# Designs tried in a protein design chat: miniprotein binders against q6w4x9r395to579. Part 30

Target 1, 185 residues: q6w4x9r395to579
Amino acid sequence: GHCSLEGGSFVTTFDARPYRFHGTCTYILLQSPQLPEDGALMAVYDKSGVSHSETSLVAVVYLSRQDKIVISQDEVVTNNGEAKWLPYKTRNITVFRQTSTHLQMATSFGLELVVQLRPIFQAYVTVGPQFRGQTRGLCGNFNGDTTDDFTTSMGIAEGTASLFVDSWRAGNCPAALERETDPCS

## First folded at step 5 (miniprotein)

Design G22
Fold by ESMFold2-Fast, scan of step 5:
Structure G22 (fold): chain B 185 residues (1-185), chain A 97 residues (1-97)
Amino acid sequence: as target 1 above (185 residues)
Amino acid sequence: DEAVEIVKRAIEQGDYERAIRIAEEVAKQNPTDEVLRLLAEAYLRAGRPEEFLEVFMELLRRNPDDPEIWRQIAEAYRRLGNEFEAKIAEYIAEWLE
């Protein structure tokens, strides 16, 4: 399964449903019982450019009982608040520079993350088949049906991206704002 | 430089404990990549793969885009029975070439 965070504001779920949202918060990207030690992958979004209606991915976070690994658009990698030189390795996770513009986080538990640092910060999540039907968060439920990819943190399928995204906020951030008008120039 | 030649000779003669002792002392004074590589070789030959990895992770930090360093790390992980880590190191080496 593949999930992508591209163009600053676009997400394509594991079931290949694309959507766009606007928000300035940390969001749960992926939760699963397949992740060890209560692990979760999270995405941080913040304002982009001079417009408050435009937001972009600024960091990706892997959080578990042992680790808080943050990969930011500034090409800084931290774990538990301390900056790390690459390659960085723990027992089950390795973060390394895959190319001059890409970092990869490889794991022993079927999760792979590739982060594009330049020219625009983007993330690509790959999960093994053991995650099928076992995922929750912005990347969807990975059940082969795109019609319920907007399943909220309470287990309710929504028809709009904004309600779905807002349900996966991690913290007391403002509610996500879905762009109502998308000008095509 | 003369100490480096003594370390090389000790490794060639199979006197790994002497090589380690001298290389550790030289590394305290001047930790060049050459000295660190010799120290790592001595540790590996002496059957001390954990200490080999400590030194080689430092070499990797200095040269993160060198595929040869990743191949050596993969070999060390295989000797430790860590096949998953060995495969990851081999994958990284492939991407760097």
Scores: ipSAE 0.000, ipTM 0.171, lowest interface PAE 14.7, mean pLDDT 75

Design G23
Fold by ESMFold2-Fast, scan of step 5:
Order: structure tokens, then sequence, then C-alpha cells
Structure G23 (fold): chain B 185 residues (1-185), chain A 97 residues (1-97)
């Protein structure tokens, strides 16, 4: 399945549900037991410098027990805070320049990330069939039903039963957060 | 388990991001009292008292009489500027001691 973060603040889930949100935080994009060492993909959003957009994607992060790989809109790649020259290879992950405008993170565990650097910073996530029904985060639950993707990832935390799914925030963030559906809030 | 040890070390080192992500994954699969307490601590130390309160509420479902949890709840409410709720939580903690 395919999930995309496009146009600064538009998301299309693995079940092809499009939505938009405004926020200035790090958000969990993808978590799954299929990711080794408690891995997670995260997306960093900040205020946009362009007048037509309030917030935009500024970095994508892959975090596990061993690695913290950050790919920034500035074309800087770090792992655990250290800048890396491309191609950068670990045991299970390779980050390389696919084209003059695209970086790719390829993995041995069924996850691929392609980041468009120009003209606008965008991300594309591809996961293998083993991830079906086993994902959570902004990219949705990959269960073949589009009607529940948005409500689980963007829902308001209310009861104990929903504790683990109601907030996709992964960092220390501003108090105000606004939900939006496609195309605007 | 090994994941719990990694979470504890991450909290100790001030790596609250890693602690939250790993503790959340472990809690999502198997929400034990130990893991939920670590997750709540990581949220508080990360400056996220709203999320910490949600985790404390989950802990109280199985352990409602722990005065330490109620003191942590009071601290979270203080960080939110909710002094009335903080006072109520402190009173509950004192009654349970």
Amino acid sequence: as target 1 above (185 residues)
Amino acid sequence: DEAVEIVKRAIEQGDYFRAIIIAYEVAWQNPTDEVLRLLAEAYLRAGRPEEALMVFREILETNPDDPEIWRQIAEAYRRLGNEEEAKKAEEIAEKLE
C-alpha cells in the first residue's frame, strides 16, 4: 500500500482516504509490529513561509531502538544527530539520492520512503502486504475500509479504550491544534 | 522485558521522544501497569501533561488506590494551570496514605 504527504498538509492514507490538517508538531505517520525494534515513521510539520499555506512538512523521521534518521527539507540527513553523506547504509536501511530532486530510504523489512525535495517537500510511503491491517498513525490502518481511517488517526482523545489511538502527536507541541478535512479546515 | 529496559534508559537519558514511542508500542500490544507508568512519566517529563493524564486514567482502572498516581495527576493538573483539580487529586492522595 501507498500513503502520501503532499502539498504541504495533504495526506492520502493506505486505504486511499484523502484529508488535510493544520498543525505544528511531530506526528506519528506509521507504527506497526512489522517494523523492527519498535520502529516508527514520523512527520514534522511547522509554519509555512508561503502565504497560501499555514503549515507544511519540514522533515521525516524514522525512529527505532537503534536509529533516528532525519531527512530534512534542507536536504540534510542525520542519524542519531550526526550528519551523513549519501549514500548512507546501515544493516537494514539505505538512504540514497534517487534523482536530483528525490531521496529514497529503502529497507529490508518491507518499508520504502521517497522524499521529494523540490519544488515542494513531499513524502511517499510504500509498505508491503505484510503490513495489511497492522498499521496505525496518519497513514491509517490499512484494513481496506476507508471510512475509519480518519476518525482513528484524527479523533479527539476521550476514553480509556481510545488512549492508544486518539493522539498522533509524538513531541512537545503547542496547546492549540486544528483538525481539517480535505480541502480546508 | 528488553523493551521496558530500553524505555527506562531513554527516560534516564532525557530521550523522551524515544521513550514515548517505544512505551506506546509496548502498551499498545500489552498494557501492563509497569509500561503505563513509564509512558505517563515520559509524557510528563516531555511537557505533555494532557497525554499523561489520559495514561494515568488508564492506570486507575486497575489500580485506583495508589497515592503516588494521584500525586502525579496533581502535578499534571498544576502544569495545565488547573489548580482546583490539582488540589482535589492531592486530597485523594493524602486520604489513601
Scores: ipSAE 0.000, ipTM 0.226, lowest interface PAE 12.5, mean pLDDT 74

Design H20
Fold by ESMFold2-Fast, scan of step 5:
Structure H20 (fold): chain B 185 residues (1-185), chain A 90 residues (1-90)
Amino acid sequence: as target 1 above (185 residues)
Amino acid sequence: MSLEDLIKLVEEAIREDDPEYFEWVLRLALIRVSDPEDVARIIKTALELARELGNEWMVRYIVEIAVEYARESGNPETVELIKEILREFG
């Protein structure tokens, strides 16, 4: 299955449901018993430039009992707080530069991450069939249920999406505001 | 998502007349394909539909997004194809 984080704040789940959200926090993208040593993939969102009404992806984190790999929009890769030169290899994970604008994290356990650094920081998550029905987080449950039709007339930045996103916050972040405040007011 | 799926989402977003959703869908589609001809097809389809619906504001908005994308793409073929399309839409 494929899950994408694109356009700064746009998400498409493993079951191909698109949505957008306004959040400034670290969120759990993917948790699964298929990930070794209590592994989880997380996304860090922060406010975009001068616009206080929009948020964008600024880093992707893979966290387990052994590793805390951070790939940031500043093109810095760290593990457990220490900067790493690419290609960087662990027993089960390799991070390398796929192109001048893309980094890839390949794993031995059926998870693959491709990060676009420029012109917009974006992430693409691929998981093998063993993850089917065994994922949780912003990327969805990967259960193959295509019957829950999400219609454009309802909007993808709904309260339902916001509640879904808020349920997957991984850190202590400012309380979500029900309405956005203009920076000039 | 396939190119046809992305085109359908763009057309749907134009008909809904939701500017914020539309911008994200269009930017998603443009970034996803990257191929100059696919980029041109998405932009031209969006502009033609907006004109057909009589939505002058949406036409201008699409033009602004297309110009911005062309500048950021760095691909001369993409830039030239977008310029050709925009000549028809003023």
Scores: ipSAE 0.000, ipTM 0.120, lowest interface PAE 18.6, mean pLDDT 71

Design H21
Fold by ESMFold2-Fast, scan of step 5:
Structure H21 (fold): chain B 185 residues (1-185), chain A 90 residues (1-90)
Amino acid sequence: as target 1 above (185 residues)
Amino acid sequence: MSLEDLIKLVEEAIREDDPEYFEWVLRLALIRVSDPEDVARIIKTALELARELGNELMVYRIVRIAVEYARESGNPETVELIKEILREFG
């Protein structure tokens, strides 16, 4: 299954349902019992000056009991707070430069992440068939039915993206709000 | 995702009045269908809904995207079906 984070704040789920959200927080993209050591993939969104206060993806994080791998838009890769030279390899994860503009995180457990660094920071998530029906988060539940892709962290299927996205916030940042307006208008 | 699911998503995006999101959804829907008849149905349904809602700017956006898709498609059947639809809405 493929999930993508493109063009600031556009998301396409594993079941190919598209949506847009507004918010500046860390969000859970993918949780699954198929990920070792309570692993989760997360996305960090912040304000963009170039886009007149538009929200944009600034980092992708893989967090488990063993690792906190952060890939940021400034092309820095860290694990547990320490900067790493590429290619960077652990027992189950390898991060390397796939092309001049793309980094890849390959894993032994059926998860693959590709991030585009330029001209805009974007992320592409691929999971193997063992993840089917066993994913939670912004990337959806990967069960072949798009009507329940907005399943919140409480297990409720929503008709709109806003409550769905807010339910997947990680940490103490503010909830996603109604469309931001430019205060300099 | 089925054709009916894609049509529903396009209709929802038209009703949300987020033009950037709508254009992105429409472009993705058109890329995800292979049959010329399915492409035509998505475009025609979107144009009909936008006209029903009295949203002339949205009609313009749909026409522009349909023209761009026809230009890039290379499939003569798809091009002709799109031209026929746009003549009706032109």
Scores: ipSAE 0.000, ipTM 0.339, lowest interface PAE 11.4, mean pLDDT 76

Design H22
Fold by ESMFold2-Fast, scan of step 5:
Formats: C-alpha cells, sequence, structure tokens
Structure H22 (fold): chain B 185 residues (1-185), chain A 90 residues (1-90)
C-alpha cells in the first residue's frame, strides 16, 4: 500500500482517499502491530510559504522504544538526538541518499519511506501486504474501503478530514485552526 | 478504488474552495483509470457539476486539465472522447 504527503498539506491514504488539512503540529501517520517495539511514523507540520496550503511538511519521524529517527527538510538526519552521516544503519533500519533530491528509509519489517527534499519537502510511505487492515493514523486503515479512511484515534469514522486529523495530533500542540467549542457538543 | 469512488472524490473536491487541491485530485483520478471511457466519464461529470454550481473558473480549469491530459496521454481514443465532451459542453 502507498500513502503520500505532497505539497505540504495534501495526503493520499493507503486506500487512495485524498484529503487536505490545516495544522501546525506533529501527527501520527502510521501505527500498526506490525511495527516492532511500539513503532510509529509521524509527520511534523509548520507554517508554509506560497502554496494554497497554510502549512507544510517539515520533518518525518520514526519513533520506537529503540529509535527516534528524524528526517528534516534541511537534510539533517538524527537518531535519538544525535546527527548521523548517511548511509546510516541500525539492526532493522537503513537511511540512505537514493538520489541527489531523495532520501530513503528502508526497514526489515515491511515499511519503506522515501522523502523528497527538493523542490518541495514531501514523503511517500509504502507498506507490505502484512499491514493490510492493521494500520491507523493519517494514512488510513488500509482495509480496501475508503468510507472509513477518516477513522479517528478513538475508532470513530468521521465524514470530515478536520476532526480526523485533529484526533491524530501528538503531544500538546493546539488543534488545527478551528472553532473553540467542540463541534459535536 | 472503483470508478464510482473516483467520481465521488472529484465531486467532493469541486465543492471545496481550493482550486489547487481540486486540480491535484482530478489528475490523481485520471491517472488511476486506464479505460478511455472512464476518463471521459470523470471529465464529463466534473464539467456538469461545475456548471450546476455556476463556477465558471472551475469549468475553465477542468477544460484546461482535460486538454493537457489528452495531449499527455497520446491515446487517440482518449483524445477523441475528450473532444466530443468539449463539443457537447460548448
Amino acid sequence: as target 1 above (185 residues)
Amino acid sequence: MSLEDLIKLVEEAIREDDPEYFEWVLRLALIRVSDPEDVARIIKTALELARELGNEYMVWEIVRIAVEYARESGNPETVELIKEILREFG
């Protein structure tokens, strides 16, 4: 399955559901029992320049009990806060420069990440068939049905992208620019 | 994703107030279909909805994207079907 983060704020889920969101936070892209050591893939968004999107992707993070790998738009790769020269290899993960404009994170557990550095910072996530029906996060649930691709962190299928995206915020960032009151209350 | 799913996504994108997002979604849908008749149906449905909404800018954008897609496809059947749609719509 393929999930893409393009033009900063445009997302295509594993089930090929496209959407756009507005937000300046860290968001969970992918959680799955198939990821070792409670692994998760996350995306960091900040204010952008000239596109219609108000926000842009600035970093992608792979977090597990063993590793915190950060790939940022300034072409810096860190693990557990320490800068790494490429190619960087761990037991299960290799980060390397695939082309002059692209970095790749290859794993032994069926997850691949390609990051475009130029002209626009973008990310492409590929997962193997073992992930089918076993993913959660901004990339959707990979179950072959687009009607539930906006499944929130609470397990509720939403009709709108804004509630879906806000449910996958990590940490204590403010919600995407929205009403102060809960729309469901 | 079925043709009907792709049509629904394009229709949803037309109702958004975001031309950049709409173009991205429409091009994505066109790339995901292989049959020239499916391409034609997506384009025709998009044009009909944009007209119903009175969005002249969107009608023009759909025409531009359709012409560009036809040129890039190099498929004579796709080109002919798109020309037929543009004649019907004109």
Scores: ipSAE 0.000, ipTM 0.275, lowest interface PAE 12.8, mean pLDDT 73

Design H23
Fold by ESMFold2-Fast, scan of step 5:
Structure H23 (fold): chain B 185 residues (1-185), chain A 90 residues (1-90)
Amino acid sequence: as target 1 above (185 residues)
Amino acid sequence: MSLEDLIKLVEEAIREDDPEYFEWVLRLALIRVSDPEDVARIIKTALELARELGNYEMVRWIVYIAVEYARESGNPETVELIKEILREFG
């Protein structure tokens, strides 16, 4: 499955449901029992001015019991607060430059992240088939049904993106402003 | 891998004229040495070769990478050596 964070404020879930939000927080992008050591992929949004959006993606974080890998829009990669030059390898994760404008985080557990650095900071998440129906977070539940892609952290399917996004906040931050696109409207 | 081996890899990457591959190789080389004098030697060699080949896009790219490395190093000796080199290539 593929999930994308594009244009500063757009998300497309693993089941291909698009939505938009405005927020200034760290959000849980992907949690799954398939991720080792309580791993989670997170997205950081802030007011940056680098895009025409009110808020934009500024960093992507992979957090586990061993690692806190941060890839930021200023092209800095850190792990546990220490800057790392590429290629950077841990036991299960390698971060390297895929192209002049893209970084890739490859893992041994079926998760791949590609980050576009220029001209706009964007992220693309790929998960293997073992993740099917086993994901939760902003990228949705990967079950082949878009009607329940807004499943909150409490397991409730919401009709609006703002309540869904707010349920996946990781930290003490303001509630997200809704800007959901409805194809029928 | 010795400093000489790392310098050869950097030179080969510059001659391939592949900025993506070159950045990967340069960053790999800088990680492997950590010594301020060796870091400076690698950066200076890369800049000199790119200039000799008339590849000014590559010169600008190397300058960008060197500035980023200086920020991340936090080592005053490394920062000063890089500044001296960059004064020639600006």
Scores: ipSAE 0.000, ipTM 0.071, lowest interface PAE 23.0, mean pLDDT 72

Design H24
Fold by ESMFold2-Fast, scan of step 5:
Structure H24 (fold): chain B 185 residues (1-185), chain A 90 residues (1-90)
Amino acid sequence: as target 1 above (185 residues)
Amino acid sequence: MSLEDLIKLVEEAIRKNDPETFERVLREALETVSDPEDVARIIKTALELARELGNEYMVEWIVELAVRYARESGNPETVELIKEILREFG
């Protein structure tokens, strides 16, 4: 399965359902029992320079009981708050520069992340077949049915992206709700 | 600036353990030299120092930078010399 975070605020789920949101918070992108040590992939969004209503991806975070790997648009990679040289290797995770404009995080547990640094910070998530029907978060539930891709953190299937996105906020940051019925916002 | 001067600047950057300064200094040094043997000496010295300091992450990073430089160089002699050096560092 493939999930993408593109164009600042566009998301395509593992079941290929596209949506857009405008928030300035850290969001849970992917949680799964298949991720070791209570692992989760998270995405950080902040204001874009063009408009107060537009937001953009600024960092991707992989968090587990052992690691807090942060890959930022400033091309800095940290683990547990310490800057790391690339390639950075742990037992199960390798972060390396794939091209002059792309970083890759490869894992032994079926998760792969590719981050485009330039010209626009974007992320691409690939998961192996063992994740089918076992994911939750902004990337959806990977069950082959797009009608329940907007399942909130409370297990409720929503018809609109705004309630779905807000349910996956991490921390206490305020989020501006953007309604799917207005495609310009 | 002499090759010896460039090597000293690279060594200083490695000892500072600052990723941005090190990448910049190493890249500038490699761009300054024209001889494949000089390129190889800079890379080998950097790898040896990082290994001596016990900085395994720095060794890996230098290896990655060397591989990228080899691909970008377009010079078969430079590519082969870099490959020989990298065989010593796994």
Scores: ipSAE 0.000, ipTM 0.088, lowest interface PAE 20.2, mean pLDDT 69

Design H25
Fold by ESMFold2-Fast, scan of step 5:
Structure H25 (fold): chain B 185 residues (1-185), chain A 90 residues (1-90)
Amino acid sequence: as target 1 above (185 residues)
Amino acid sequence: MSLEDLIKLVEEAIRKNDPETFERVLREALETVSDPEDVARIIKTALELARELGNEEMVYEIVWIAVLYARESGNPETVELIKEILREFG
């Protein structure tokens, strides 16, 4: 299945349901028992450019018990707050430059992320068939039925995107993405 | 076919409010022109009309088609113009 985050604030779920939202926070894109070590894929949305009135994707985060990989619109890749040179490899994850304008995160567990850096920061999520019916978050439940793609974190199917999106907000935003500042002593 | 003729066809398809006809006509119009400024004008006109009609679903569809066209074109000038337009329509 394919899920896309495009045009700044548009999402197309794994079951091909499109929607738009205007939130400025970190949101859970994908949670699944198929992701190792309580892994989750998240998206950060903020005000765009000099206008500050439009909401747009600014970073994608993969978080697990071992890793916090952040891929930012400014082409910086960090893990656990440390900037990494590409290609960057862990035991199960490789982040590399696929083209001059695209980065890819490949995994051993059936998740693949491609981010377009220019001209518009966009993200494309691919999951293997083992994820079918086992996903939760902004990318939907991947069950082949678009009518329940707006299933909230409480398991309720909503008719509109706003309650759905807000239910998948991750903690305090944007503090969840801040690098840890070591105590000065 | 002139740019004005293509814009007229796109506007007619949008006013008909038939999603399949609209998508086909818009895609064909974009593929008929090669000039980045002409592409930008077609997309901007379509978005402005759909917004004027209060048809949010159609605005979403136009944005989607514009994003796909930008990805497929590979022309940096066309991509930048589309990016600027999409910032206005969000």
Scores: ipSAE 0.000, ipTM 0.101, lowest interface PAE 19.3, mean pLDDT 69

Design H26
Fold by ESMFold2-Fast, scan of step 5:
Structure H26 (fold): chain B 185 residues (1-185), chain A 90 residues (1-90)
Amino acid sequence: as target 1 above (185 residues)
Amino acid sequence: MSLEDLIKLVEEAIRKNDPETFERVLREALETVSDPEYVAWIIKLALRLARELGNEEMVRRIVEIAVRYARESGNPLTVEYIKRILEEFG
């Protein structure tokens, strides 16, 4: 199955349901029992400087009990807060430069991520057949039925993208961090 | 036209094997939103669906419509986005 995050604000789920959202937080793209060590793939969105998009993808994060791999739009790759030179290898994950404009994260557990760095930061998620019916998050549930692709973190199928997207927010939002550290408030 | 209405109209046109209706819907939507990224995404949606249905003739017709639109737009960003999509589907 394929899920894509394109053009700053467009998402196409594993069941090929397209939608657009505007958000300035970290969102869960993919959670599955097929991911080892409680792994999850996440996307960070922030306000866009581009007039044709209000918000845009700025980083993709793979988080597990052992690793926090961040691939950001400024072409920096970190794991657990430390910058890494490519190719970067762990036991089950390899991050490398596929082309001058693309990075790839290959895994041993059926997940592949390709990020386009230029001219626009975009992400493409591929999962093997073992993930069918076992995914949750912004990329949908991969069950072959688009009518329930907007299933929230509470298990409720929504008819609109906004409630669906908000339900998959992770705790660290740039707007929340800015308000907390504002010296004038 | 809402985004959800546009998606439904595009999907209906592709499922009905009607590239002329697809082009009409695309051009009508673009009268209100001339965003190169939005144009590219709609074309990519149509190509993805046509290929999923195994309709290679529809894929070719959508490519022809996209190329024609890129030429008529005169917008370098539109041309670049459409070129990238066609490389991906080509």
Scores: ipSAE 0.000, ipTM 0.274, lowest interface PAE 11.8, mean pLDDT 72

Design H27
Fold by ESMFold2-Fast, scan of step 5:
Structure H27 (fold): chain B 185 residues (1-185), chain A 90 residues (1-90)
Amino acid sequence: as target 1 above (185 residues)
Amino acid sequence: MSLEDLIMLVEEAIRTNDPETFERVLREALETVSDPFDVAIIIKYALWLARELGNEEMVRRIVEIAVRYARESGNPETVELIKEILREFG
């Protein structure tokens, strides 16, 4: 199955259901029992500089018990906070430059990620057949039916994208500005 | 009409496999949006779906519509995004 994050804030699920969302946080893109060591793929969205586009993808994160691999729109790849030169290899994951404008994260467990760096930062997720019916997150449930692709983290199928997206928020959201202010004015 | 609604209309039109229908619906969708990135997403989605269906003739027609839209729009951001898409999918 294929899932895409394109045009700044547009997602197409594994069951080919398209939607757009407006949020500036880290979201769970993909969770599955098929991912080793409690692995999850996450997407980071921030304010867009393009007119009429409120948010844009700025980074993709693969998090497990041992690794936190971050691929950012600035073409920086880190693992556990340390910058890595490409190609970068762990036991089960390799990150390399596929073309001058694309990075690929290849894994031994049936997950592939391609990131377009230019002209706009976009991500393409491919999962093997072992993931069918066993995914959750922004990429949907991969069950061959689009009608329940907006299944929230609580297991409820929603009719709109907004409640679905909000249910998959993960961790803290970066503040646009962190400034000490007097709350009494 | 939202971008999601426009994409659903384009998908429905492409799945009819009727050239007159999908060309009209795609052109109307592109004329409805103002954001260059929304234009890019509509074109990318149409091209992706046509290729998934194995319809090379439909891919060719979508490319022709995208080129025509870029020429007519005159928006530099839209033109550059469409050029990049066609370079990758063409």
Scores: ipSAE 0.005, ipTM 0.155, lowest interface PAE 13.3, mean pLDDT 71

Design H28
Fold by ESMFold2-Fast, scan of step 5:
Parts: sequence; C-alpha cells; structure tokens
Structure H28 (fold): chain B 185 residues (1-185), chain A 90 residues (1-90)
Amino acid sequence: as target 1 above (185 residues)
Amino acid sequence: MSLEDLIKLVEEAIRKNDPETFERVLREALETVSDPFDVAIIIKYALEWARRLGNEEMVRRIVEIAVRYARESGNPRTVETIKEILMEFG
C-alpha cells in the first residue's frame, strides 16, 4: 500500500482517500503489530510561512524501542539524538540519498519511506501486503474500504478529517482544532 | 567502496541504458557487498531507476539478476530479503 504526504497539507491514505488538514504537532502516521519493537512512523507538522497554507511537513520520525530516526527538511538525519552521515545503517534499517533531492529509508520489515527534500518537503510511505488491515494512524487502516479511513485513536469513524487528525496527535501540543476549509470555487 | 558509491555507479549504468554495462555493474556491486541489507538497497534502487526510465525490459533483467544472486548466495537472510523486495516492490 502507498500513503503520501504532499504539498505541506495533503495526505492520501493507503486506501487512496485524499484529505487535507491544518494541524501543527507530531502525528502518528502508521502503527502496526507488523512493525518490530513497538515501532511507529510519525510526521512533524509546523505552521507554514504562507498564511493560506496553515501547516507544512518539517520532519518524519521512525520510533521503536531501539531507534529514534529523525529525517528533517534541513537534510539532517539523526538516530537517538545523534547526527548520522549517509548512508546510515542499522541491523534492519538503512537511510541513504536516493537522488540529489530525495532520501530513502529502507527496512527489512516491509516498510519503505521516501522523503523529497526540495522544492517542497514531502513523504511517501510504502508498506507490504502483510500490513493489510493491520495499520492505524493518519495513513488509514489499509482494509480496502475508504469509508472508515477516518478512524480515530479511540476507534470511532469520523465524517471529517479535523477530528480524525487531532486524535492521532503524539505529545503535548496545544489543542488546536482547525476547521478544514474546502472551497467550492 | 561505500554503499553510496555503489548506488551512484548503479544509477549511472542504468541511466546510460546499455544492457551489457548495467548488468555487469549491478552484478559487481552485489558481489562487493556482503550485508543482505546493502544487497537489498542496491536492488531496490536499480528497480526504481529502471521503472522511472519506463524501461520494462530493464526491470525484468534486474529481477532476473536478483533471483540469480539469491540462489547463488546460499545465505537464507539474503534469499528472504530479496524475496520480500520482489514480492512487495516488483
């Protein structure tokens, strides 16, 4: 399955449901029992420099019991707070420069992350078929049904993206329930 | 030679679109690394670049090389890693 974080504010879930949000926090993109050592993929969003674009992706984090790998829009890669030169290898994860504008994090457990550094910081998540029906977070539940893709951290299917996104906050961010604006013109 | 250097050599060979050169470079790169992960990264990178070029024949050739390498390696970790790549990513 493919999940994408594009244009600073757009997400397309594993079931191909697109949505937009205007939150500023660290959010859980993907949790799954298929990830080793209680692993989770997370995205850090901050306020955009453009007032009409309320949020932008600034970092992607892979967190497990052993590793905290942070890939920043500043092209800095850290693990457990220490800066790493690329290519960076652990037993199950390798981070390397795929092109002059793209970094890739490849894993042995069916998760792949590609981040575009320029011109806009964006992320693309690929998971193997073993993740089908086994995911939760902003990337959706990967069950082939888009109607329940807005399932909150409490297990409730929401009709709007704002409540869904807010439920997947990771950490002590101020409660900022942003109303998603969908201009018809 | 670092993994980054090997990836650059493989990318250059694929972009040149010369089947004899890219097969040789890919095989040499795979034989240079002993870590199943490095093998996986090289194969994934080669497949992605061939796909971006729209060269389906090159994709098939890379798959054939990966399968052969897995069989010849005799390393169960290498075999499983390559199998997962081919099943998940083509």
Scores: ipSAE 0.000, ipTM 0.150, lowest interface PAE 16.0, mean pLDDT 71

Design M20
Fold by ESMFold2-Fast, scan of step 5:
Structure M20 (fold): chain B 185 residues (1-185), chain A 90 residues (1-90)
Amino acid sequence: as target 1 above (185 residues)
Amino acid sequence: SRVLVIIISRDPELNERLAREAAEKGADVVIIVTDDEETARKALEAVKEAGKEAELIIVDFSDPWSVELAVYEALWRYPDIERVIVIVDP
């Protein structure tokens, strides 16, 4: 399945349901028991530089018990608060420059992320068939039925995007991008 | 179901080729972002010939903010668009 975050505030779910939203926080994009060590993919949205009323994607975060990988629109990649040179490799994840304007995060567990850095920050999420019916978050539930793609964090199917999006808020947006230094760094 | 494709390039031949491909592959609206009206002329003609909506936004490529602003302007011209694809010439 494919999920896309395009044009700053447009989302197409794994079941191909398109929607647009307005929000300025960190949101859970994808959670699944198929992700190791309680992994989750998150998307950070903030107000654009053009207008305080506009919202756009500014970073994508992969968070697990071992890793906090942040790929931001300023072209910086960090893990656990430390900037990394590309290609960056961990046990199960590799982040590398696919083109002059695109980064890719490849994993051993069936998740792939491609990020467009310029002229507008966009993200494309690909998951293997093992994720079918086992995803939750902004990318939908991947069950082949678009009518319940707006399932909230409480398990309620909504008819509108706004309540759906708000239910997937994760923490404080400024705090989610806060720099942290580990004792072992 | 409406699809917007934004093509950002200074190359008139690349603009024409990408615009034709976008229109053929299901784009409903194609916007050419470039530095000169003449550079976009054949691309706009190709989109219109395919029966699709064509637009031009003129930018200063020496200013990355100008290009980013053009993309946001394009998005807000078409608030009913469901999918957006941005193609950039390196």
Scores: ipSAE 0.000, ipTM 0.177, lowest interface PAE 17.9, mean pLDDT 73

Design M21
Fold by ESMFold2-Fast, scan of step 5:
Structure M21 (fold): chain B 185 residues (1-185), chain A 90 residues (1-90)
Amino acid sequence: as target 1 above (185 residues)
Amino acid sequence: SRVLVIIISRDPELNERLAREAAEKGADVVIIVTDDEETARKALEAVKEAGKEAELIIVDFSDPESVWEAVLYALEWYPDIERVIVIVDP
């Protein structure tokens, strides 16, 4: 299954349900019992462009009990806060430059991440068939039914993206619908 | 000769059709400027079905700096671009 984060604000779930949002937070993309040591894939969104209403993907994070791998739009790769030169290899994860504009994180547990660095920072998530019906987060539940792809962290199926996205915030950040406005603009 | 096609449209079906046509006619880079959620999936599939390796770049309609950056990227990696076609769907 494939999940994509494209054009700064677009997401397509594993069941091919597209949606769009703007937010300034870290969001859980993928949680699954198939990920070792409570692993999770997360996406960081922040302000972009000249308007406070514009936000885009700025980093992708793989977090487990052993690793916190951050791949940022500035082409910096860190693990547990330390910058790493590519190729970077751990026991189960390898991060390397796939092309001059793409980085890949390959794993031994059926998760693959490809990050496009230029011209627009984008991410592509691939999971093996063992993940079917066993995923949670912004990438959906991977059960072949798009009607419940907006299942919140509380287990409620929503018809719209806003409550779904807000339920997958990781950390203390504003809701995706709550934005600063410039009173002089 | 290299060809760059820029499509500005909110219509996912138009974006799909134009992306397919551009790839079939030998475009090397297709940039789509849109605020439509379904365009990314439909256009990517259409370009793959066209059977030629065209690079597809999708950028947010509300972020003009991303559009500029995509154009600069195309010129950097395809310095022999001889023709730029811009299609605007009002």
Scores: ipSAE 0.000, ipTM 0.244, lowest interface PAE 16.3, mean pLDDT 77

